# VH-VL binders against q20498r280to473: the designs that were tried, part 12

Target 1, 194 residues: q20498r280to473
Amino acid sequence: LELTDLYMRTGKKVPVIVEKCCASIEDQGIVTGIYRQCGIQSNIQRLRAKFDSGAEPDLHEFGQRDIYSVSSLLKQYFRQLPNPLFTYQAYPKLIEAFEKEDSLSEKVESLRFSLETMPEAHYRTAKFLMEHLTRLCKSKSLTDMTSKNLAIVWSPNLFRPPPTLNGADTHLLSGLNVHTAICDFFIENSESLF
Short names: E, the ipSAE of ESMFold2; O, the ipSAE of ESMFold2 at other seeds; V2, 0.75 times the mean of E and O plus 0.25 times the DockQ between their complexes.

## First folded at step 4 (VH-VL)

Design v29 (framework fv_relatlimab)
Fold by ESMFold2-Fast, scan of step 4:
Structure v29 (fold): chain C 194 residues (1-194), chain A 120 residues (1-120), chain B 107 residues (1-107)
Amino acid sequence: as target 1 above (194 residues)
Amino acid sequence: QVQLQQWGAGLLKPSETLSLTCAVYGGSFSGYYWNWIRQPPGKGLEWIGEIDHSGSTNSNPSLKSRVTLSLDTSKNQFSLKLRSVTAADTAVYYCARTSDIVATEYFDYWGQGTLVTVSS
Amino acid sequence: EIVLTQSPATLSLSPGERATLSCRASQSIYSYLAWYQQKPGQAPRLLIYDASNRATGIPARFSGSGSGTDFTLTISSLEPEDFAVYYCQQHYDWPLTFGQGTNLEIK
């Protein structure tokens, strides 16, 4: 279900699956390669089915047993959103604001403005996720996951260009390096952007 | 008509490895999880872990570091190994079946049980 | 882990009486609860699953009810063979957990 539709149905600004997975990972996920190492597909499918049925599984003990399945579930959830977390609608404005040559403060203000135009559920969930990743970076000496490393594994799950971008825009705006760079910036500057 | 038959060593010394096997008759491994459950004398039931047809496992976090589950599809058998046993591992051990569908993990068929005593 | 608390620990009744056994979960498990009967020297036998569905071959005198955190197993008129230990089990989340048991004994 699209993020805004889920919010309208539940009244919750951040999906339960996002809140539960992030809490489990902050509790049990200070381990080497968090978000880089893959979980077990059958475990991911079983957990996803429980959340999809409206259940709220207790991830405390499950996370101790298999935290990589929890982290893989969360990435899969974002990857499979019909409208990406940063939306098809906001995508061109976010890339434009990021790529123009501005001072740091001007870039932050331009990005903040663009982020604030997103639907509330997307904005609040993006804030929640980026702050989660920022906190996780404080443990990079234990996890080997810097903000750049987290951006490499996360950016493909968060950004997709609109399907009907023209050839010039596709050349300039699509690509792993641009998505990784903006994601890294968001993790490093989440306090200022949200 | 599904039947589970189990066997294995019943007497162990502390530090040894417990090894139990369960054979499935009259049914397919596919579509199910195959479980181990134990019951210490005079106490309740404790779930140990599960294995499916593909060899994917889940186990109780309290036992995870000591538990190995395996499957032999050619013989329709699945096995439990529990390392570094102590007197606290003295129990009747059961094999049992659940569906592989999420939230339908209730046990419809059980093995006869094997009493395992850990004694010095 | 989800903790299941059964009460009473021991229930003493006579044949023909109604037995009511309780199981309480430490958090909501919706309707994902099963009941088992265990006689001395035997493996447990599935009675009820999904809180209220009788397993194949289980007599109609056995019924289950409840949702969320509070569940009940009822035996409407006790037969001599019903005196046994009864366990509840949640099948909502890992690890799978059981209650401590209620011993139903003859008065």
Scores: ipSAE 0.000, ipTM 0.453, lowest interface PAE 15.1, mean pLDDT 86

Design v3 (framework fv_relatlimab)
Fold by ESMFold2-Fast, scan of step 4:
Structure v3 (fold): chain C 194 residues (1-194), chain A 120 residues (1-120), chain B 107 residues (1-107)
Amino acid sequence: as target 1 above (194 residues)
Amino acid sequence: QVQLQQWGAGLLKPSETLSLTCAVYGGSFSGYYWNWIRQPPGKGLEWIGEIDHSGSTNSNPSLKSRVTLSLDTSKNQFSLKLRSVTAADTAVYYCARTSDIFATEYFDYWGQGTLVTVSS
Amino acid sequence: EIVLTQSPATLSLSPGERATLSCRASQSISSYLAWYQQKPGQAPRLLIYDASNRATGIPARFSGSGSGTDFTLTISSLEPEDFAVYYCQQHYDWPLTFGQGTNLEIK
């Protein structure tokens, strides 16, 4: 399910799976390589099936045993969204706002404006996730995961360019680098952007 | 006080379907996975698969194409069907319980076992 | 799949002696290992789970240790009823797998 459709069905602006995983990781995920190290595929599949069926598994108990599967599940969830977290619709505006040579304050204002045009569920879930990652960065001395490292592992799960009718392949390479840069910027400036 | 009692056909011909049932006494289905495990004569143990109270299943990839697990909550029973048997499927088959909390799948209660022989 | 290798295949000892049984995993399984005892004609009996926790009703002479890839089951002083086959089992990932067993026999 797309985020807005899920919101319409449940009345929750942030999906239960996102809330539960982030809480588990902030409680038990201050470990080396969080989000970089992979979890156990069978555990990820089983846990995902429980959430998809409407169950709310106890991630406190599970996180004590296997936090890397919880973090892998969360990345997979975002990667598999039909419309990416930052939406196909907002993508061109976000890239343009970020690439301007404006002052930091102008860049923040431009990005904030673009983010506010996103559907409610996307905006609230993006706010929730970015703030979660900002909090994790405070523990970088323990995790070895800086904002840059988190951006490298997270950006492929959050940004996808909209399908276009032109075939300019040179845009793909530049897009890979800019996705990481924007994600890093969002993690470092989440309090100002959301 | 939990007891598992199992039964089913003990002698099969190649290509037939093995069918075993396990009844649970003294406990509920909820909170647990209900498992099947087998042991060929004189050899070690092999996990077949598991089913929970909602009917969700996981099975050994080596057997998945031939295995069907089912529940009958009204009778407090769960069952194994293994299709297209061969002599390699000759074994003692056990039903057993694990917790449904992830990474706690060790077997605390076992059925008595059923010897299944597959011969021409 | 995770392969568990038990050693020795057969261990011959007398009552009163200490038994040490080994189980090695093909990859790290943290502490997610269980031990079972099986007597002829009977279902296996859970002895140890999570590498070192004794199951309910299991005598104190049974203890487990280890983490990662190397695990040990120790019986501090063998009683006559302890002569049986012992299996280790990982509960780290699917499919659940067992070792090939160690036969503890009377010398």
Scores: ipSAE 0.006, ipTM 0.498, lowest interface PAE 10.7, mean pLDDT 87

Design v31 (framework fv_relatlimab)
Fold by ESMFold2-Fast, scan of step 4:
Structure v31 (fold): chain C 194 residues (1-194), chain A 120 residues (1-120), chain B 107 residues (1-107)
Amino acid sequence: as target 1 above (194 residues)
Amino acid sequence: QVQLQQWGAGLLKPSETLSLTCAVYGGSFSGYYWNWIRQPPGKGLEWIGEIDHSGSTNSNPSLKSRVTLSLDTSKNQFSLKLRSVTAADTAVYYCARTSDIVATEYFDYWGQGTLVTVSS
Amino acid sequence: EIVLTQSPATLSLSPGERATLSCRASQSISSYLAWYQQKPGQAPRLLIYDASNRATGIPARFSGSGSGTDFTLTISSLEPEDFAVYYCQQRYDWPLTFGQGTNLEIK
């Protein structure tokens, strides 16, 4: 399900799976390579099936044993969204805002404006995830995951250009670099942007 | 202490639906996945699918369209229905347990097996 | 799907000898491999999990080793009751898959 459809069904602006995975990772995921190390696919599929059926598994005990499967589940969830977290509609606005402005304050202002035009569920979920990643960066000495490292891992799961000829053509070679740069910026400036 | 006991019809004609049930004794139904695994005569083991206490299921993609897994939590029983059977579905069918909490758990308890023969 | 290939298909040995059974995965499965023993007319029995951990009640003569793609089950000194078919199984990815089996037969 798309994020807005899920919000309409549940009344929750942030999906349960996002909320529970982030909480588990902040509690038990201060470990080397969090989000970089892959989990066990069978565990990921089991947890995913529980959430998809409307169940709310207890991730506290699970996270103590296999936190990498919890972090992999969260990345998979965002990657498989029909409309990406930052939406197809907002994508060109975000790229333009990021590339156009040179100063930090102008870039923050322009990006904040673009982010605020996103559907409620997408905005609130993006805010939740980016703030979560910002908190994890405070433990980079223990995790070996800087904001740039987190952005490299996360950006492919959050950004997809609209399926248009110009979008596919113009960003083919630099899309990954731009996506990583924007994601890194969002992690470093989440308190100013959301 | 944990014991799995299974039963169901052993002789079917092509196109019929296979129905098997497994009962769990001496252990918690919650905290585990309950599986069906089959073994055609003279061949190896094939995983069919799993169900947990909440009704969450995962099935082998090769069988997914024909498989229905269900549970009766009040009786600690779970069941397999396999639709549109053919001679290729002739096998010994087992129920078995895996943990849903520990990533390293495997099929630690098995039912006695049920021979299912599909023939006209 | 991950394919597990067991070798040899048949291993003929005498009681008291050392048995070495191999299982090779088509891709890395880390240590997420189990070994099962199946006697005629019986359900499989779990012997080893996580490549090297002995399951409850399994005699010390059974041991497992390996990681990645290459795994070994060793029986240090065969007892008469050890002659059976042995299967490996991976839990790394869906669907769960088993090897084709190694038949350990008395010489």
Scores: ipSAE 0.007, ipTM 0.577, lowest interface PAE 8.6, mean pLDDT 86

Design v32 (framework fv_relatlimab)
Fold by ESMFold2-Fast, scan of step 4:
Structure v32 (fold): chain C 194 residues (1-194), chain A 120 residues (1-120), chain B 107 residues (1-107)
Amino acid sequence: as target 1 above (194 residues)
Amino acid sequence: QVQLQQWGAGLLKPSETLSLTCAVYGGSFSGYYWNWIRQPPGKGLEWIGEIDHSGSTNSNPSLKSRVTLSLDTSKNQFSLKLRSVTAADTAVYYCARTSDIVATEYFDYWGQGTLVTVSS
Amino acid sequence: EIVLTQSPATLSLSPGERATLSCRASQSISSYLAWYQQKPGQAPRLLIYDASNRATGIPARFSGSGSGTDFTLTISSLEPEDFAVYYCQQDYDWPLTFGQGTNLEIK
């Protein structure tokens, strides 16, 4: 389900799967290569099926045994959203705000303005995820995952250009590098942006 | 600028339906959630539910589907109906609007409150 | 539902003193917490939102802090008008919930 549809159906501002996975990873995921190392596909499929059926599996116990499947599940969830976390609608505004090359404070204000135009479910889930990744960066000496490393593994799951942006526009072709840069900026500046 | 004024029946018998209305002045319904919050005498605040300009609602599960929220855009009003009242529903009822703070539900405009007493 | 527990239930202080009011959440709510002031016979007034931001028109003596499960409202130097009941409220998840209140009374 799209984030806004899920929000309307459940009354939860951040999806249960996002909350539970992030909590498990902050408790058990201070390990080398968190989010970079892949989990076990059969475990990911079983956990996803449970959340999709409305069950709330206990990820505290599960995370002690296989935290990489929990982190892989979370990335897959975001990748498979029909409208990406940062939305098709906000995409061109976010790219433009980032590329302006204004001062740091002006860049933050322009991006914050663009983020604030997103639907409530997307904004709150983005804030939740970015703050989670910012906290995880504090443990980079143990995980070997800097904000740049987290941005590299996360950006493909969070940004997709709108299908209509395929004309003479070159943003689609350069998007992977720009997506990583924006994601890194969001992780480094989450407190100022959300 | 924005002002909320509310009214409705003040005295009910057990099993009756509570009906309250809140009128919005100085602003539009669009872009906000419109809420009902109650406070039993000498106790704290309890959120009842919310409605947006499209008529989409969320309500407190503890009220066991006794709540119906509606809006009338032609009159710039929104209303609460609470069915099958008991003495536990005795409270001051407030209508309130969410603040302009993005993606949050905090309340910076409130109605004056309506005391509802349910007595046998 | 998320339960908010406020302490103390009653705080007795004199004008000029510092007041510190606590709100604890039953689970982490990030920064999604607001503080309200309510005087007898009046609707609540928003003081602080997103844990630490003062609402428009609120005097500088009011400040909020905290994140996760532990939150504090501080009034740096009490004025006579500050003696009231204070409520915290979370908007992390539905249903929206309030604490039971702290009564700040004049000593």
Scores: ipSAE 0.000, ipTM 0.519, lowest interface PAE 13.4, mean pLDDT 86

Design v33 (framework fv_relatlimab; at its last look DockQ between E and O 0.55; V2 from the best seeds 0.00; counts 0 for: pae O 12.4 > 2)
Fold by ESMFold2, look of step 5:
Structure v33 (fold): chain C 194 residues (1-194), chain A 120 residues (1-120), chain B 107 residues (1-107)
Amino acid sequence: as target 1 above (194 residues)
Amino acid sequence: QVQLQQWGAGLLKPSETLSLTCAVYGGSFSGYYWNWIRQPPGKGLEWIGEIDHSGSTNSNPSLKSRVTLSLDTSKNQFSLKLRSVTAADTAVYYCARTSDIVATEYFDYWGQGTLVTVSS
Amino acid sequence: EIVLTQSPATLSLSPGERATLSCRASQSISSYLAWYQQKPGQAPRLLIYDASNRATGIPARFSGSGSGTDFTLTISSLEPEDFAVYYCQQHFDWPLTFGQGTNLEIK
């Protein structure tokens, strides 16, 4: 289900699964390699089934058992979105704004403008997630996860080139490299961008 | 207190379909996984698969192609069908519940068991 | 698939003695191990989950320990009702698997 459709169904701009998983990670997930290490597959599948059924599970006991399954589920949620968090529609503008050889202030302004073109559900969810990751970076001495490390594991789940970009293999490879860089930039500059 | 009672045919011919049903008494049907486990005579236990109240299933890969798990929420019942049985499927079959509503794979309540024999 | 190997296959002891049953996993399963007791003609009964937590209604003489690959069930002072077959089961990943059992018999 698309983020905009979920928003129209529920009235919530940030999906419950995103809110609850981020809260659980901030509460119980200040651990080595959070978001890098994978959880136990059976635990991930059970959590997913609970959220798919419309339940709002209490993650406290589950997180005590396998917090990496909570973080794995959250990444999986974003990867499986039909339209990625940073939408197909905004993708060309975001890449262009990030790669333009401008001053920092001009780059922030251009990216902010492009981010604001996204549907409300995408914008609010992106703001929520980036702020979560920014807060998590404050615990890097405990987690070994810097903003760059988080960007490496998160960017494949947040950006997909539109299908209309066929026939440009070198561009696609360049786009993949830039996904990590732009994600790192978003994590480091979330306060200015959102 | 939760109780599981199970029933189904105990004697089958090769190629037939095993069909077992388990009824749940004295507890909530939703919020749990409902499982089937089997034990060949004189041998250990083998997990067959699970189903939740939404109808979502997960099965042992060794049996998955022959297993159908189903659920009747109006009767608090769940069922196992195992197609194309052979002598190797002779076992006591148990239904069982996970120990709580948070995802766990240990079994706190078990049915009484049903011996299924597949003859020659 | 995760293989659980129980030892010994048969343990012969008298009432009042301490029993120690071993379960070894083919890979690390953290603390996700359960223990069951099974008497002839009956379904298994859950004793221990998460390696060391007693299930409700299980007497204090039963205790579990271990993590990673090596796990132990201990019965501190055997009672006549404790002579049965004991199985370990990993709840780390699918497919769920059981050990082959330890037969605890009266000497």
Scores: ipSAE 0.011, ipTM 0.570, lowest interface PAE 8.9, mean pLDDT 87
Fold by ESMFold2-Fast, scan of step 4:
Structure v33 (fold): chain C 194 residues (1-194), chain A 120 residues (1-120), chain B 107 residues (1-107)
Amino acid sequence: as target 1 above (194 residues)
Amino acid sequence: QVQLQQWGAGLLKPSETLSLTCAVYGGSFSGYYWNWIRQPPGKGLEWIGEIDHSGSTNSNPSLKSRVTLSLDTSKNQFSLKLRSVTAADTAVYYCARTSDIVATEYFDYWGQGTLVTVSS
Amino acid sequence: EIVLTQSPATLSLSPGERATLSCRASQSISSYLAWYQQKPGQAPRLLIYDASNRATGIPARFSGSGSGTDFTLTISSLEPEDFAVYYCQQHFDWPLTFGQGTNLEIK
């Protein structure tokens, strides 16, 4: 389900799958290549099926066995959202705010304003995920995953342009690099942006 | 200490329904899958299916159309029904426990086994 | 389905000798393999899980090793009570499957 629909159904601003995966990764995921190394497809599929059925699998115990499947599950979850985490609706505003402003402080203010216009569930889940990634960056000496490296693996799962955009091919090509740059900026400045 | 005790009909005719029950003592029903496994005489083990405390089931695709798994949480019992039996269903049937954590489906406690013979 | 092939089908040894039993998977199962011992008229008994972890109460002479497709159960010095049938089982993917067994018999 879409994030807002899930929030309306459960009353939870952040999905259980996001909360449990992030907790498991912060506990067990300070390992080389977290989010870059792929997990085991059968494990990812079975974990996803449990969450989709409303069950809450024990990711603390599972994470001790196969943390790469937990991190792969989380990326897949965001990639498959019907409306992306940063929404189709906010997409053009976020791109414009990031590209237009020259100074760090002006960029933060413009992006903060645009982020605050997102639906509650999207805003709170984005805050949760970006703060999680910021904390992981503090362990980059152990994980070999800098904010740039995390942005490279995460940006394709978080940003998609609206389907009805004119000149979609040229916009998509230019957006590929911008998505990574915006994601990197969000990871480095999550405390200021949210 | 967890113990599994099983019982049910041992002699069946072709086309009948096999019915077995397993009772769980000394442990929580929640947090686990409760499984049925069979072993034809002189052959290896075959997993039949699993059920958890909420009644969620999975069964071996080769047997799925004939298998019904059920549970009675008030008695800590779970049961197997296998429809339309043939001589190929002759086996010792075991109940057994696995954790409900993904990729930890190894069987730590087993029932004593029930020999089921299907003959005319 | 993942097929597990055990070898040899029968292994004839004397007490005090080392036993090595093999299990090969039709595809990689990481380290998600368990070993069981079964004596006549009894249910199987869990020996090893996750390829190399001994179950509670299992003597130190039993050890497991391997990953991917090739796995080994080793009994370092056979005792009379160890002569039994041994089965491997994968807990990597559904449906759960077992090998056909290795009969460890006294020579």
Scores: ipSAE 0.326, ipTM 0.744, lowest interface PAE 3.2, mean pLDDT 90
Fold by ESMFold2 at other seeds, look of step 5:
Structure v33 (fold): chain C 194 residues (1-194), chain A 120 residues (1-120), chain B 107 residues (1-107)
Amino acid sequence: as target 1 above (194 residues)
Amino acid sequence: QVQLQQWGAGLLKPSETLSLTCAVYGGSFSGYYWNWIRQPPGKGLEWIGEIDHSGSTNSNPSLKSRVTLSLDTSKNQFSLKLRSVTAADTAVYYCARTSDIVATEYFDYWGQGTLVTVSS
Amino acid sequence: EIVLTQSPATLSLSPGERATLSCRASQSISSYLAWYQQKPGQAPRLLIYDASNRATGIPARFSGSGSGTDFTLTISSLEPEDFAVYYCQQHFDWPLTFGQGTNLEIK
């Protein structure tokens, strides 16, 4: 289900699965390679089934057994969104703002403007996720996950170039390097951007 | 105390459909997975599948093509259908409960069991 | 599918003796193992979950131990009501599977 549709159905701008998984990871997931290491597939499947039922599961017991399944499920959730977190509609503006501006202050201003064009559910969920990742970076000595490491594992799940009538410009704007770089920038600068 | 009471037809011919129902008394229906397990006479236990309050199911791959799990939340009941039975499906069938917390699928409450015999 | 192998198949002991029942998994299942007791004509009864936690109402003479692939159920001093079939069950991966059972019989 699309984030805006979920917001219309529930009245919540940040999905329960995102809130619960982030809280669980901040509580129990300050561990080596969080978001880089994959959880046990059977645990991911079972946890997904509980969220798909619409329940609000308590993750404390599960996180004690396999916290990497919580982080794996969260990445999977974002990868499978019909409209990515940083929407198809905002994608060209975000890439342009990031690549075009040379000064930090101009880049932040331009990106902030483009982020504010996203639907409220996408904006609030992006704010929530980026602030979560920023907080995790404060524990990099325990996790071995810098902002760059987090951006590497997260960016494939957050950005997709939109289809266009001609398609050429979206192909040129896509790539592992630019998506990782903009994700790293968002993590490092979330306070200024959101 | 939570109690599971089960019923259904106990004698079947080959190719018929096994149909069993389990009712839950003395406890919440939501917050749990509701399971079926079977035991051929004098043999071990085989997990058949589970269903929760929302209708989400998971079934043993060995039986998946023949199994249908369903529920009636208004009556706190859940049911098993096993299609195209053979003599190999002769067993005592149990309903049982597990918590909905992931990786805690151990069975704390069981129904009384129903012997289902499939003639040769 | 995770295969659980129980040993011995039959254990003949007298009341007051200590029983040791083994369960071995075909792959690591961490500590996600349960033990059940089953008497003739009855449903199984949960004894132990998470390898070592006694279920509510289970006497202290029952204890479980192990992790990974090797697990043990111990009954420290057998009572007459303890002679039954015992099953282990893994709750680590789908499908959920049981061992073939150990028959604990009176000598």
Scores: ipSAE 0.006, ipTM 0.470, lowest interface PAE 12.4, mean pLDDT 86
ESMFold2 (binder alone), look of step 5: mean pLDDT 93; pTM 0.952

Design v34 (framework fv_relatlimab)
Fold by ESMFold2-Fast, scan of step 4:
Structure v34 (fold): chain C 194 residues (1-194), chain A 120 residues (1-120), chain B 107 residues (1-107)
Amino acid sequence: as target 1 above (194 residues)
Amino acid sequence: QVQLQQWGAGLLKPSETLSLTCAVYGGSFSGYYWNWIRQPPGKGLEWIGEIDHSGSTNSNPSLKSRVTLSLDTSKNQFSLKLRSVTAADTAVYYCARTSDIVATEYFDYWGQGTLVTVSS
Amino acid sequence: EIVLTQSPATLSLSPGERATLSCRASQSISSYLAWYQQKPGQAPRLLIYDASNRATGIPARFSGSGSGTDFTLTISSLEPEDFAVYYCQQHYDYPLTFGQGTNLEIK
C-alpha cells in the first residue's frame, strides 16, 4: 500500500512498521554493520506478513534474538513502496536542488522547500527515518556505519526516478551516484532539512 | 533459468572508451544489483561497480572517475563504459548478479565473459 | 579496502585426497565470505556464501568454515573435476574484494 493511502486508512502519518522497526533498532541495534548485515529471509517474510495483516509483532523481544532481520525488514518495506519515500513527483526537484552551486545554507533552504512539497505522509515518514539514521550515526564507532555507509545501503531503497523520465540513463550520464550523495547529505543535515 | 549474455568491442587502442552490454534472461532487474567484474590475464578478480533497477550506482573508488554504468529495463540490459583505457585495462570482463539485500553481495549468476585487449 | 590473502598459491594433490584452502582478511569480516571455483575459459562459479552455506547444486564434499579473519574451504575427497582455481571474496564492505586465488592442480 502507498504511504498516502495507508495514512488515509489508519490516520497515522508514519506507518506502524516504520515506527516499530526504528524503535527496536535504536534499542537493540547498536551492533556491527547495522543495516549492512542481512537478516534471515524466512524471518523477514514472516514479520512482513504479520505487519501487512495489521498485526503488531513484538519487535523488542524479536530484536533481542535477530536485530538484522528487523533492519532488513525495514529496508525491504521502503524498497517495495509503490511510490518511493521521496516520491516520483518530488524526485527531479530534489536532484536539481541538490546539484545547484550554492552555499550550504542556500542548498539546505532549496532542499527544505522541495521536501515540503511532498505529501504529508511522505514528508513525515522521511523526517522520521532520516532523524533515526542521524541518531545511529552517533554510534558509528561501535557500528562501523558512517553516514556515507548508511547512505550506500539506504539510497537504493529510497530513490527511484519516474519511469517516463528515462532516469537510469540520466543518472549514469552524470558520472556520480547522486542518490547516495543526496542521502548522505540528508542524514548529515536532517535537523536542518526537516 | 536465469542467464546473463554479454557482448561488446574486444579490441581497443589506448585513450578509447570501452563499451560492454549484458542482457538478462529468465529474471527481472528488481531486487538485485547488476555488476561488472574484470580479470586481467593470469591475475585475480577486480570488482568494477554495480547498478540497481532504479539506476543507482556504486563503483570501485580506484575506477570511479572513468566508469559509467547504465540500465535499460525495457530491453533487460545493463552496460559498462570505461573511459581513457590503457594497456592495464586489458582483461576478461564479466557481468554478474548480486542480491540488493545488505551483506549479500556474492555473485550467483555470471555472464560468459568478454576478452578486451588494449594495444597500440 | 579489505585485502584477502589466499594460501597456498598452488596446491598439488591427487584424486581422493582432502584439500584445505585458506583465506585471510586484513580486518574482521564476520562471516561474510564467499568462495568461487573457476576453470580455464569459464566464468567463476559460486560454491559457498556466508562462510559456510553451500550454494544450490554444490556437492556436499565442499564445505566452508571460519569467521573474523581466518577462513577455510575444504574438499573432503577430491574428484577429477575439482582441479581448478579457487577464489575467496568478502561481502562485508565496499569495495567488494577478492583474494588472488589458489590453483588446485593434479599431482
Scores: ipSAE 0.000, ipTM 0.443, lowest interface PAE 16.6, mean pLDDT 86

